# VH-VL binders against q9uuj3r425to622, part 25

Target 1, 198 residues: q9uuj3r425to622
Amino acid sequence: SSLTEDNLIVSLVPKILAYLLDAYSYERDEEVLSCVWTTEVPLKDAFDLKSVLRKTDNVESVLNACVEKYTLSSITCSLRLCLLEFPDSLIRSSFYDYFKAIYTTYTDFEDLDHRLYSIKKCLLHLHSTPLHILEEIIRHLSAYAISIRMKDGQIRHLAKIISPCVLRPPDDLNIIPVEDTHPTLLVIDLINEFENLF
Key: E = the ipSAE of ESMFold2; O = the ipSAE of OpenDDE; V2 = 0.75 times the mean of E and O plus 0.25 times the DockQ between their complexes.

## First folded at step 13 (VH-VL; framework fv_acimtamig)

Design w6 (at its last look DockQ between E and O 0.61; V2 from the best seeds 0.75)
Fold by ESMFold2, look of step 13:
Structure w6 (fold): chain C 198 residues (1-198), chain A 123 residues (1-123), chain B 106 residues (1-106)
Amino acid sequence: as target 1 above (198 residues)
Amino acid sequence: QVQLVQSGAEVKKPGESLKVSCKASGYTFTEYYMHWVRQAPGQGLEWMGIINPSGGLKSYAQKFQGRVTMTRDTSTSTVYMELSSLRSEDTAVYYCARDLEDYDSTGPYFDYWGQGTLVTVSS
Amino acid sequence: SYVLTQPSSVSVAPGQTATISCGGHNIGSYSVHWYQQRPGQSPVLVIYDDSDRPSGIPERFSGSNSGNTATLTISGTQAMDEADYYCQVWDYRYVVFGGGTKLTVL
């Protein structure tokens, strides 16, 4: 594969997410808090953090020791980069055109039940590991969005940033074409309907 | 004038479901999150969950996860709360309460409440 | 599972000052809100963000919050102040209410 698969980072996902949840309570700048997952950071910092996390047996201790160097956005960026290095997205890329059809056919609020049925059908076909990671990430993002009562535009922006981790086309570039909005729309539904999907 | 008008009192049997409506008026319905709070006879206030009436983002108190569903209908400016598998302990007055318009680290707090809906669950 | 603790009842004579406490671990780091509720009625917000009064709430209602205790204070209590009082915070994604305090004006 063109990307390094590293199960050590995957096994740490719940611990990193738990660290972020605790750290949100200490972030007093409301604007910074609202952009923790969407603020661009120096990629060098995110890769450095990934390297350190690969060598630790205590995620909280490492992240606390590096707090002067790494922002919360560096931590979220590091996690996203790890997920992007997997050979496939969390929802297998074989579902890419399946969801493209769903989100071109069932576009409105009254179609939500059709979309949720399609998502639930897909979740039944995921292997345990990507399903667990997906559930933990969406649980975290749903709670985070609730905690600051995100507006729909903020949820869309968050979903756009996360969408390549969730659903990518099946090719060597793993790049979502600009005209394809269905991965973003899928993540919006995952976040908004977490309570009903998992 | 902001108003939250809830559906009328109901009597239910154990094992049934209840569904309470809360119709909003006098403000832009989709700009404010809505909460549900219940109060059993002689007891205190108990938070049940929150919904964004625009996009439908929702979160439930852990006690009610698996039994509660919150929905909305933007065309009628109405939020709904459904509680399934009713027990006698679910006898309560159910309230809707409006959150703040914008994110504010001091909130939420509730300056507007519905009138309450008494639901009685008895054999 | 953040918990707010209130006394179950407080009694005061008319004209005296009533103090209703709301205890919580490091509650001083939260914004505390207070509601008045009479029997058969919906709650009414009387204090928000520790000490601020909504329009229409008399100045005899005041609030404070530091350390592990938030306090609602009603000076010059009147018979009309007899009600249940609840404190409330937001803990990340959960609303938490205190158990409520019945204020009796003798």
Scores: ipSAE 0.795, ipTM 0.904, lowest interface PAE 0.7, mean pLDDT 89
Fold by OpenDDE, look of step 13:
Formats: structure tokens, C-alpha cells, sequence
Structure w6 (fold): chain C 198 residues (1-198), chain A 123 residues (1-123), chain B 106 residues (1-106)
């Protein structure tokens, strides 16, 4: 069941992301676009959509049929929910303290090379499936961010939203301590430095 | 008054690298994206890439991927564009251009331009 | 990649109306911007968001965009308007320029 679930997500995630990219191209309201990943949606809608997406062989058809019912934000939320169903974060939770140490030590802009080195080293230890999904998501978000010319604060907010999917604390899949910001910082670096990391 | 002042003209040989600077003044440097555009002699405008305010996020035109590097220094309010493995076809005037934000538009347009930097690549 | 097509040249007599077209597939769905470039000078924004005019640009400059064609119109064309004109759009992650049009005032 775990293998089947992984295969489903590997197929589903790229298709959803591709749909979103297409949707972006038709939206000319920057305010709307800027909130696609950060706008809160009814959880029921997100869960309902997630359920439908996970059962379909044609993701695009489902999404096209649901355009009137579901917002782009509901789609992104559904995607996040799918990712949160993984038994662990895309980057294994065993790296949580590793990155905590990195972002405690290397906090300045001039320390970027050290952070990148550390991130690359970690990525080399990931399994192919989570690494691939991570790459696709970060690629998408990097492209999305620059397409709408996100400010640093917006990137930070985006990173905060997606970070639970990327790096979770050990023995707690859903809760990230507020005082621990290194998962968000990691995702910021992943987004900003995608080309250097992948 | 917004000003973008670029570095002076350069002469390069094939295989070398160029690095053009663009010093910004008269506005909040850390709030605007910057673009690079070049123009070969007698030719049209060609977009090279974009860099975000922090300098971390960049996007380059496919044609220049692997050869172009954009950076910025907040302390000096300067943006840099480096192009490696130069060819004769890289002979052009290079411009920095400020990205104007518009909440009613999804795309950038350029309200201020540098004066341009001529780079000549010849054997 | 997205492509914008402009005529290579347009000629107009002084006082007459000049029209420069910018063709692109479904360009009406994009925001089109226009730049003027005089010889030896940097480009200058003359129209943004299809039809909006920056401060300092004469009212004789106007723009429209629908279907597959964006248009820059210069009414009462003057000698000083002789320049190259470029249309520009944003295609998701890339800036796209037209090939440019040389406007000659006869």
C-alpha cells in the first residue's frame, strides 16, 4: 500500500503542478496570483478535492471540470494535504536538527555557500521518490515566485506554508514549533537557489 | 531622481568573460527587481534575465543559461551581470532596466533604463 | 517561445497619424508595453498596460490591444517621434520583445 501510495503521488504531483502553471498563464490579476498558495480555503473543499484527485486517472479532466467549484488555492491546498500524508517529510525528519544547527550557525548572506553545501549534501542522501517530488515542487515555486515578482516577505510566507511538507520535526508530522524557523529558511534557500541545488 | 548608472565600455576577446555593473540611486534599491537587456548593433532588444531584490532569485533567458550570472550588492546598490565564454555575437550594448511593480498587471515593464554599456568582442 | 511580430518600418508625413502593429497569438490576453528608442539613446517607456501613458509622454501617443494585435498610435506625428519602437510582453517567466519598428517621419 505504501508503494502504491508513493507511485500515485509521484504521478499526481507533476500533473497538478502542470495544471497550475497553465492556470497562471490565464490569470492577469497579480493580486489573485500572489495568493494562490497562501490564501486560506475551507478544509472541506481541499479534502474533497484531494479525495477526487487521488481516485482519478485523469487529473487534468477532473481539475478542468471543477474550475467553477474549486479555486486555485483549493488545488494548492489539496496538493499540500497529499504531501502531508507521507509518513515523513520530503526531507527526512532525521535532518531536522542538522538544519537547525546549520541555520543557527550560518545566518548571514555571506554564509550562503555553506548553507548550499549543507543542503546539497543532504539531498544526496534522499531517496529518489521524495527527492524527485521535492525538486518538482521547488522548481514550480521558484518559477511561480519570479513570475509574479514576489517580494522577500511573500517568499517567506510561501516558504512557511510549504515547509511542513519539506521538513518536519522528529516524531511530530504536523507540528512545527513557532520558535523553529529553520524549515522556512531552508525552503527559502531551496526556492531562491533552485538552480544551484538541483 | 531615479538613476541607473552603468560601467564603461569594454573590449573583450572570444572566450573571455564580461561583467557589467549597474549602480542604482534615487529609490529604495531593495524593493525592485532588475532586468538586463542587450542590443546588438543595428538589432532589436533582447532580454537576458531578471533578478529579485535580495539577489537570490534569478531567471535567465534560455539562450544565456549556463553563461550568464546576475548578482546584486545591497550595500552598494549595484547589480551585476556576468557573461562568460564570449563570442563575437555577444557584441552589444547591455542595459540594466528597473522593473516597475503594478498590482493591476501580471508582467513587468521598465520605467528606468541605464545608459547602456557597449561590449565589443573581437579577435 | 512566445513571439511578437512588428513591421520593420513605418513611414508617415508630419502631422499625420502613425500606426505600429505588434502581432502575437492571443496577444489581447497579455499586457503590452511600448518603448521608444532614438538613435544612440536608451529605450523610453511610452505606453504600458496596453493603453496607459507614463507621465511626461505626450497625449498623441496611445495604445490598444485586442485579439492578435496590439497597436501603438501616434497622432499628429512630429519629427522628434522618428525612432525605433518596441512592443513587449511578459510570458510567465520571460520578457519578450518585438523585433522593433523604425518610424520615419518624411
Amino acid sequence: as target 1 above (198 residues)
Amino acid sequence: QVQLVQSGAEVKKPGESLKVSCKASGYTFTEYYMHWVRQAPGQGLEWMGIINPSGGLKSYAQKFQGRVTMTRDTSTSTVYMELSSLRSEDTAVYYCARDLEDYDSTGPYFDYWGQGTLVTVSS
Amino acid sequence: SYVLTQPSSVSVAPGQTATISCGGHNIGSYSVHWYQQRPGQSPVLVIYDDSDRPSGIPERFSGSNSGNTATLTISGTQAMDEADYYCQVWDYRYVVFGGGTKLTVL
Scores: ipSAE 0.791, ipTM 0.900, lowest interface PAE 0.7, mean pLDDT 92
ESMFold2 (binder alone), look of step 13: mean pLDDT 93; pTM 0.953

## First folded at step 14 (VH-VL; framework fv_acimtamig)

Design x1 (at its last read DockQ between E and O 0.81; V2 from the best seeds 0.85)
Fold by ESMFold2, look of step 18:
Structure x1 (fold): chain C 198 residues (1-198), chain A 123 residues (1-123), chain B 106 residues (1-106)
Amino acid sequence: as target 1 above (198 residues)
Amino acid sequence: QVQLVQSGAEVKKPGESLKVSCKASGYTFTEYYMHWVRQAPGQGLEWMGIINPSGGLKSYAQKFQGRVTMTRDTSTSTVYMELSSLRSEDTAVYYCARDLEDYDRSGPYFDYWGQGTLVTVSS
Amino acid sequence: SYVLTQPSSVSVAPGQTATISCGGHNIGSYSVHWYQQRPGQSPVLVIYRDSNRPSGIPERFSGSNSGNTATLTISGTQAMDEADYYCQVWDYRYVVFGGGTKLTVL
């Protein structure tokens, strides 16, 4: 990390999202487009791209420079790697057990309003930088999901992939345990209810 | 036989809210996104937004952001559109329209529409 | 946002060919859909994906799309074709309608 890491992430995220938005219009393969955020990429390719992106003034030029090496999925994976370098998850890890309780108690459609109330209370307590990044990411993913009319299973898979960026346990020895589904369920609500939450 | 049946006509005063329902039958409700479109008297069609009735994913046209809410109830196969802070220019016929079953890059086109709900806003 | 432009009206004699245009920047890269709306009725899809007819739509309805113009063509126009016609595209996450064209048969 560097002393300017938060400022770098703040400037880089909007540029990558803008590039992706434009690039979606040129992707003619519907199956490829539907998996842009979820397709496995060679980890080396994502790390290499991340290292270059952190050092460039011209994100678009770098992303266009080697089409086969910089697929849309390598770009989304590199963005996720940048978000994982953030000092905490975008929703502070101190909220991890708060949301675990919420998503254990309020599990059904009838309970959506209770979950949304809980999310709104949490958002009021986030610092402006993680809140802004969270809003921009969820805005983008919600619009992307709408643009291809994602089915619920696709939204769940997308939410699972992004959830470590959004909410992690406070302990660096604990990645999200596989039995803990509440980070995924939280991201599903963020995506589905973006219009009501932000 | 696909059918979209909307709630009846309403008369509202400025500042009130309207809520229109659209009950679907003859198909698997949760497999098709639903759209809302309105038409002011003598005017063209104006898209308001989209909702996935299965999980509730939704997006609104910019013009209505902050005033419109779209919800659904899978137990009754019904989608709802609520528009708040009504003004006289919100007088229109409101339609629901069914999207395609699966993603198609050519986008939605609407082969099934509700009968329309006339909402009149006047004092 | 993306804008579709249609003429406000088109008039044709019975049996003649009506042509209704839908203008948009690079509309040829979109798939264009067309709706007919008779007075007091819900819209009816008449052309989808530029040139395809749904079941039940007469062969005299045809469509094309290239460059900056999509076109709905009605050959052998009949009195029952008198209606408003709308073009429509999907632009990323937005449905966009044209302003509508009133077709008069006289």
Scores: ipSAE 0.828, ipTM 0.915, lowest interface PAE 0.6, mean pLDDT 89
Fold by OpenDDE, last read:
Parts: sequence; C-alpha cells; structure tokens
Structure x1 (fold): chain C 198 residues (1-198), chain A 123 residues (1-123), chain B 106 residues (1-106)
Amino acid sequence: as target 1 above (198 residues)
Amino acid sequence: QVQLVQSGAEVKKPGESLKVSCKASGYTFTEYYMHWVRQAPGQGLEWMGIINPSGGLKSYAQKFQGRVTMTRDTSTSTVYMELSSLRSEDTAVYYCARDLEDYDRSGPYFDYWGQGTLVTVSS
Amino acid sequence: SYVLTQPSSVSVAPGQTATISCGGHNIGSYSVHWYQQRPGQSPVLVIYRDSNRPSGIPERFSGSNSGNTATLTISGTQAMDEADYYCQVWDYRYVVFGGGTKLTVL
C-alpha cells in the first residue's frame, strides 16, 4: 500500500507541477499568479480535485478539462493535500529535532553554510522517492519565486504553506507548532538555495 | 544618481575561479533584483543569472549551473558573481545590471548597467 | 528555450530610417526591451515594454511588438546611432537576449 502510494505520488506530483508551469505562462493576472500557492480555496474543491487526480492516468487531461471549475490555487492545494496524506513528510520526521537544533544554533545569514551543510547531509539520507519529490517541488517553487520576483516576505509565506509537506514533527505529522518555525526556515533555505542543494 | 561600479579586469587560468563585484549606489540597494550578463569578444549578450534584493534567492542560466554563485552584501551594497572551473570560452566582459521593478508581468529590464569587467582566461 | 532572432546587420544612410527586427514565437505576447551598445561601452536601455522610451533617449527611437516580430525603429538615423542593438524578453524565469544587430550608418 505504501509502495503504491509512493508510486502514485511520484507520478502525480511532477505532472501537476508541469501543468502549473505551463499554466503560469497563460495567466495574465499578476495578482493571481503571485498568490497561486498561498491563496485559500474551499477545501471541498481541493479534496474533490484531489480525488479526481488520484484516480486518473492522465493528469494533464483532467486538469485541462477542469480549468473552468478549478483555479490554479485549487490545484496547488490539492497537491499539498496529496503530500500531507503521505505517511511521512518528505524529509522524515526523524529529522525534525535535527533541524530544530540546526536552526536554533545557526540563525544568522552568515551561518548559511552550516545550514546548507546540514541540509545536504540530510538529503543524502533520504530515500529516492521522497528526495525526488522534494527536489521537484523545491525546483518548481524556486523557479516560480524567481518568475514573479518574489520578495522575502512572500517566500516566507510560501515556505510556511509548504513546510508541513516537507518536515513534520515526529508525534504529530499534520501539525507544526506555531512556536516552531524551523520547518519554515528550512523550506526558505531549500527554495533560496536550490541551486546549491540540488 | 544610480551607479553600478564593478571590479577591475582580471586574468585567469583555466580551472581557476573568477569573482566580480558590483557596487551599487544612488538608490535603495535592497529593493532591486540584480542580474549578471556577460559578453564574449565579438559576441552577443548572454544572461547568467538573477539574485533577489536580499541575496537569498538566486537563479542561474542552465549553462552556468554548478559553476556560478551569486551573492549580495547589503551592508556594502555590493553584488558578487563567482564563476568556477574557468575555461577559455569564459573570456568575456561581465556586467551587472539592475532589474527595474515593474508592477507588470513585463518581466525585468535593465535600466542601469555596470561598466563591465573583462576577464581573460588563458593558459 | 525561447529564442529571439535578429538580423546580424542593418545598414542605413544618415537621415534615413533604420528598422531592426526581433523575431520570436508569439513575441507579441511578451514585453520586449531594447538595448543599444556602442563599441567598448555598456549596453543602454533604449526601449522598454515594447514602445516606451526611457528618459534621455531621443524621440527618434521607437518600438513596436506584435505577432511574431518586435521592431526597433530609428528615424532620422545619425552617425552616433551606429551600434549593436539587442532585444530582450523575460521567459518565465529566464532573461533571453537576441543575437544582436549591428547597425551601420553609411
């Protein structure tokens, strides 16, 4: 069951991301484009779309057919939901405390090299599937951020939104304590330093 | 007035690294993206990459991925571009160029350029 | 990758109108910018967003963009206009330059 789910995610995520990439090129509303990942959508829509996407062999066709029904934000939300349903975060929850320590110790901009080293070390220990998905997502988000020339605040917001998919606490896979910001910080580094990490 | 002042010309050998600086003045440094563009002798302009105002977010042209590193020092209003594993074909004038922020999806265009830095790579 | 195509060279007599084309697939959907580069100098923005002229650029410079071709037009071309001209667009997350056009004033 886990293998099947892994296979589905491996197939689904890149296709969704590819679709989004293409969709960006056609979106002329800058405000819409800038908030594709952060705009709140009705959960029902996201769940409905997720259900459809998980059952299809042709993700692109489904998404093309649903362009009038679902927004780009619905698509991104659906993707996040898929990832949240994964048995663990892309970076294993066992690394939660590891990164907590890292981002408690290395908080300054000048400490970036230490953080990057720690991230790279972690990435070497990830299984192929989650690593691949992580890479694809971060690649996409990094590129997206550049495409719309995001400011730091926007990147932080984006990171906050995606962080539950990337790193969850070990005892609560779905909730990141508000006081713990290191998952968000980690994702910020992943996005900002994609070129150096992958 | 806006000024972008780059570091001086350099001569390098194959396999070495170059690091060019671009010091900005006359505007709010932390509000503008910066780009690097190079031009080989007798050739056209070639985009190398982009770095955001804080220096955190970067993106490089595919051709330079793995070899190029862009950084910023906000305290000195300086942008840096480092290119490693130099080859003879890396001989070029390197430019920093300010990305004028536009509220439109028109993308970046460069209203100010550095004076250029000639880097010669020869054995 | 997105590609911009420019003629390698254009020649014009003084006082005549020079036209430099920049071809790209559906380039009309992009915002095209133009740069002038004189020998030994840095590029200078002469047109931004298809047809806008920066401050300090002579009125004889104009631009248009439609379909598959963007065009830089220099009316009343002067000797000082002899330079290389580059078109540029933003393709998702990449800056794309044309190959450049050498404008010779005869």
Scores: ipSAE 0.900, ipTM 0.949, lowest interface PAE 0.5, mean pLDDT 93
ESMFold2, look of step 14: ipSAE 0.809; ipTM 0.904
ESMFold2 (binder alone), look of step 14: mean pLDDT 93; pTM 0.951
OpenDDE, look of step 14: ipSAE 0.815; ipTM 0.906
ESMFold2, look of step 15: ipSAE 0.815; ipTM 0.904
ESMFold2 (binder alone), look of step 15: mean pLDDT 93; pTM 0.953
OpenDDE, look of step 15: ipSAE 0.836; ipTM 0.915
ESMFold2, fold request of step 16: ipSAE 0.802, 0.817, 0.813; ipTM 0.904, 0.910, 0.906
ESMFold2 (binder alone), fold request of step 16: mean pLDDT 93, 93, 93; pTM 0.951, 0.951, 0.952
OpenDDE, fold request of step 16: ipSAE 0.894, 0.895, 0.890; ipTM 0.946, 0.946, 0.944
ESMFold2, look of step 16: ipSAE 0.823; ipTM 0.910
ESMFold2 (binder alone), look of step 16: mean pLDDT 93; pTM 0.953
OpenDDE, look of step 16: ipSAE 0.809; ipTM 0.905
ESMFold2, look of step 17: ipSAE 0.819; ipTM 0.912
ESMFold2 (binder alone), look of step 17: mean pLDDT 93; pTM 0.953
OpenDDE, look of step 17: ipSAE 0.584; ipTM 0.846
ESMFold2 (binder alone), look of step 18: mean pLDDT 93; pTM 0.953
OpenDDE, look of step 18: ipSAE 0.869; ipTM 0.933
ESMFold2, look of step 19: ipSAE 0.810; ipTM 0.905
ESMFold2 (binder alone), look of step 19: mean pLDDT 93; pTM 0.953
OpenDDE, look of step 19: ipSAE 0.784; ipTM 0.896
ESMFold2, look of step 20: ipSAE 0.818; ipTM 0.906
ESMFold2 (binder alone), look of step 20: mean pLDDT 93; pTM 0.952
OpenDDE, look of step 20: ipSAE 0.866; ipTM 0.931
ESMFold2, last read: ipSAE 0.824, 0.816, 0.822; ipTM 0.914, 0.908, 0.912
ESMFold2 (binder alone), last read: mean pLDDT 93, 93, 93; pTM 0.951, 0.952, 0.951
OpenDDE, last read: ipSAE 0.899, 0.899; ipTM 0.948, 0.947

Design x2 (at its last look DockQ between E and O 0.61; V2 from the best seeds 0.74)
Fold by ESMFold2, look of step 14:
Structure x2 (fold): chain C 198 residues (1-198), chain A 123 residues (1-123), chain B 106 residues (1-106)
Amino acid sequence: as target 1 above (198 residues)
Amino acid sequence: QVQLVQSGAEVKKPGESLKVSCKASGYTFTEYYMHWVRQAPGQGLEWMGIINPSGGLKSYAQKFQGRVTMTRDTSTSTVYMELSSLRSEDTAVYYCARDLEDYPRSGPYFDYWGQGTLVTVSS
Amino acid sequence: SYVLTQPSSVSVAPGQTATISCGGHNIGSYSVHWYQQRPGQSPVLVIYDDSDRPSGIPERFSGSNSGNTATLTISGTQAMDEADYYCQVWDYRYVVFGGGTKLTVL
């Protein structure tokens, strides 16, 4: 995709997040609300919606018009697919092994300050566009998690689902090895400590 | 016999920081969210923020973002609230309050409160 | 952000019914909780989820919520009910308190 298409994703992300924020207030089913980001959807539906969103002048109008076919979980899945179109993860993949070392060394509560210091240092070295998108995503997820008072297991599941968007290895497959839990652990800290990190 | 026992009263100068502790007992500390609420003399209740003592998920009221930090220590069943760059208008009683929600659609409400910690900021 | 409005004071004679209002745009869509605070003491929950009473709270305390107004009602008001009363909601990720109402029993 061209630089112009990547810049359209930059403008699209905040609009999708704003739509989701409004939509949460109208979702009457608590179980549906708690799983908006984690419910599996047919991949065809998410790809179709992503394609339509990339062509639109008005995200809200498109999403409202698609409510019969696409759920909130289709919208969150489409957003994640948009983020995976970036040539790199939001935290540059060159940090992948850096954070692997951190999350194998600093594993308990007493080490939180060390992990936060390492994250803050990394954030200072990100380019402005990925940093802004990361901040907006984590702000949204932290607020969403608070709004339904997520338990730790729910936060871990959410973090696992989001982690490929945030931190991937530097190969062209963008696949996180199953044994590597540090991208999930990093996203858990980003969500839990948003107020202190950004 | 749920109890929330807070640290003692403090006198501070402008520009200093305060740190209030809230030690929980009589229940499983990690299963309930905790909130911080303050009350200036003669004024109403003002919410400061929320923390999950299990994983540390936290959110602060906009007014206090950048000045407040909430932490916890599960080994001592204690939550902490730190407020930096104190001013005289930060003179207040600071409360911790336990979040209890009975139904999926009920928002947080506070069934147990700490005794309060008076912090006086004077020049 | 979301605002809850309470009268600053309400006065009632002993034995009469006190009514304390909590106004908010579309507050009927929220679950409203109420706290009593006696002088020098911590707040105490008296009503939750609009109308439910915690164990140990007298039956003379009741609540309702519809439209733009939630109401705490204290029937047979006693001198010991003289206190400040706060309404509270959860607005997405924020706790919002009303400004408080001083109930005077004279």
Scores: ipSAE 0.735, ipTM 0.869, lowest interface PAE 1.0, mean pLDDT 88
Fold by OpenDDE, look of step 14:
Structure x2 (fold): chain C 198 residues (1-198), chain A 123 residues (1-123), chain B 106 residues (1-106)
Amino acid sequence: as target 1 above (198 residues)
Amino acid sequence: QVQLVQSGAEVKKPGESLKVSCKASGYTFTEYYMHWVRQAPGQGLEWMGIINPSGGLKSYAQKFQGRVTMTRDTSTSTVYMELSSLRSEDTAVYYCARDLEDYPRSGPYFDYWGQGTLVTVSS
Amino acid sequence: SYVLTQPSSVSVAPGQTATISCGGHNIGSYSVHWYQQRPGQSPVLVIYDDSDRPSGIPERFSGSNSGNTATLTISGTQAMDEADYYCQVWDYRYVVFGGGTKLTVL
């Protein structure tokens, strides 16, 4: 049952991302387009949409039918909620301290190669499913970021939003300590260096 | 004043790689995206790709995927474009162009251009 | 891929109005930018965001965009306006140029 549920979510992620990709092309509100992933939405809407998406075999049809009811930000929030329901982050929480050490040690731009090496090493140890989902998400976000020509601050904000899905602490699935910014930094590198990492 | 100064003309053979530089001055280098555009002799403008201010994020035209690499050096305010596996069809003037800050919907437009770098690929 | 279509050439007598079209599916939903390129020179931005004019560009240059056609208009065309003109849009992750129009001042 758990495996089936996970497989369903795994199949949903690429479809949702594909829909978003297409939706970006039609969004004419600049503010909406620039904040699709960062805009806060009512949690009820996100949960309701998540529920609907998890019960359908045709994600695109459902999303097309719900365009008047749900915003793009509701869709992205629903996706994040789905990912947060996994028992662990896409990158296993066992790597939390590993990356904490990496981003404490290698803080300079000149250290990028060391960080990338460390990230690649970690990615090689991930199971196929979470790795695939991670790749799809990061690919999407990298493309999205460039499409709206995000500034560094915007990328950081985006990374902060998605980081709980990517890397969680071992003892808490939903909370990243404020003092620990390395998950965000990791996601920044993932987004920026997607082509070098995947 | 804003200036984009590119490297000099080059002659290459098929199969080789080219690397063109674009040195920026007169503005805050780390605040602007940069684009590369080429133009074959007697032909129109062809977009090659975009690179963000930090140099980490890039997007390339599909035609050049796998052959083009864009990089930035913030210490020297220089952007680079490398194209590998050169063909005769890659003979062109290559331009760097600054992406003027604008709203996402408007997309990029280029307010300043380099002087262009002629690269000739011949046997 | 998104495609922009321009006439290959336009001719105008000095002092007359030149009109260069840029066709694209629902191009009116895009922001269209225009560049002038004189022989042997780099392109120069002459219109951005459909109708805005950069500093230093003469007022005789104007732009419009609606439906499936964007238009660059040059009133009182001068000899110095003889050049290639390119329209350009942003399609999600890609810059798209028109094929260019050679403007000849007779």
Scores: ipSAE 0.832, ipTM 0.913, lowest interface PAE 0.6, mean pLDDT 93
ESMFold2 (binder alone), look of step 14: mean pLDDT 93; pTM 0.951

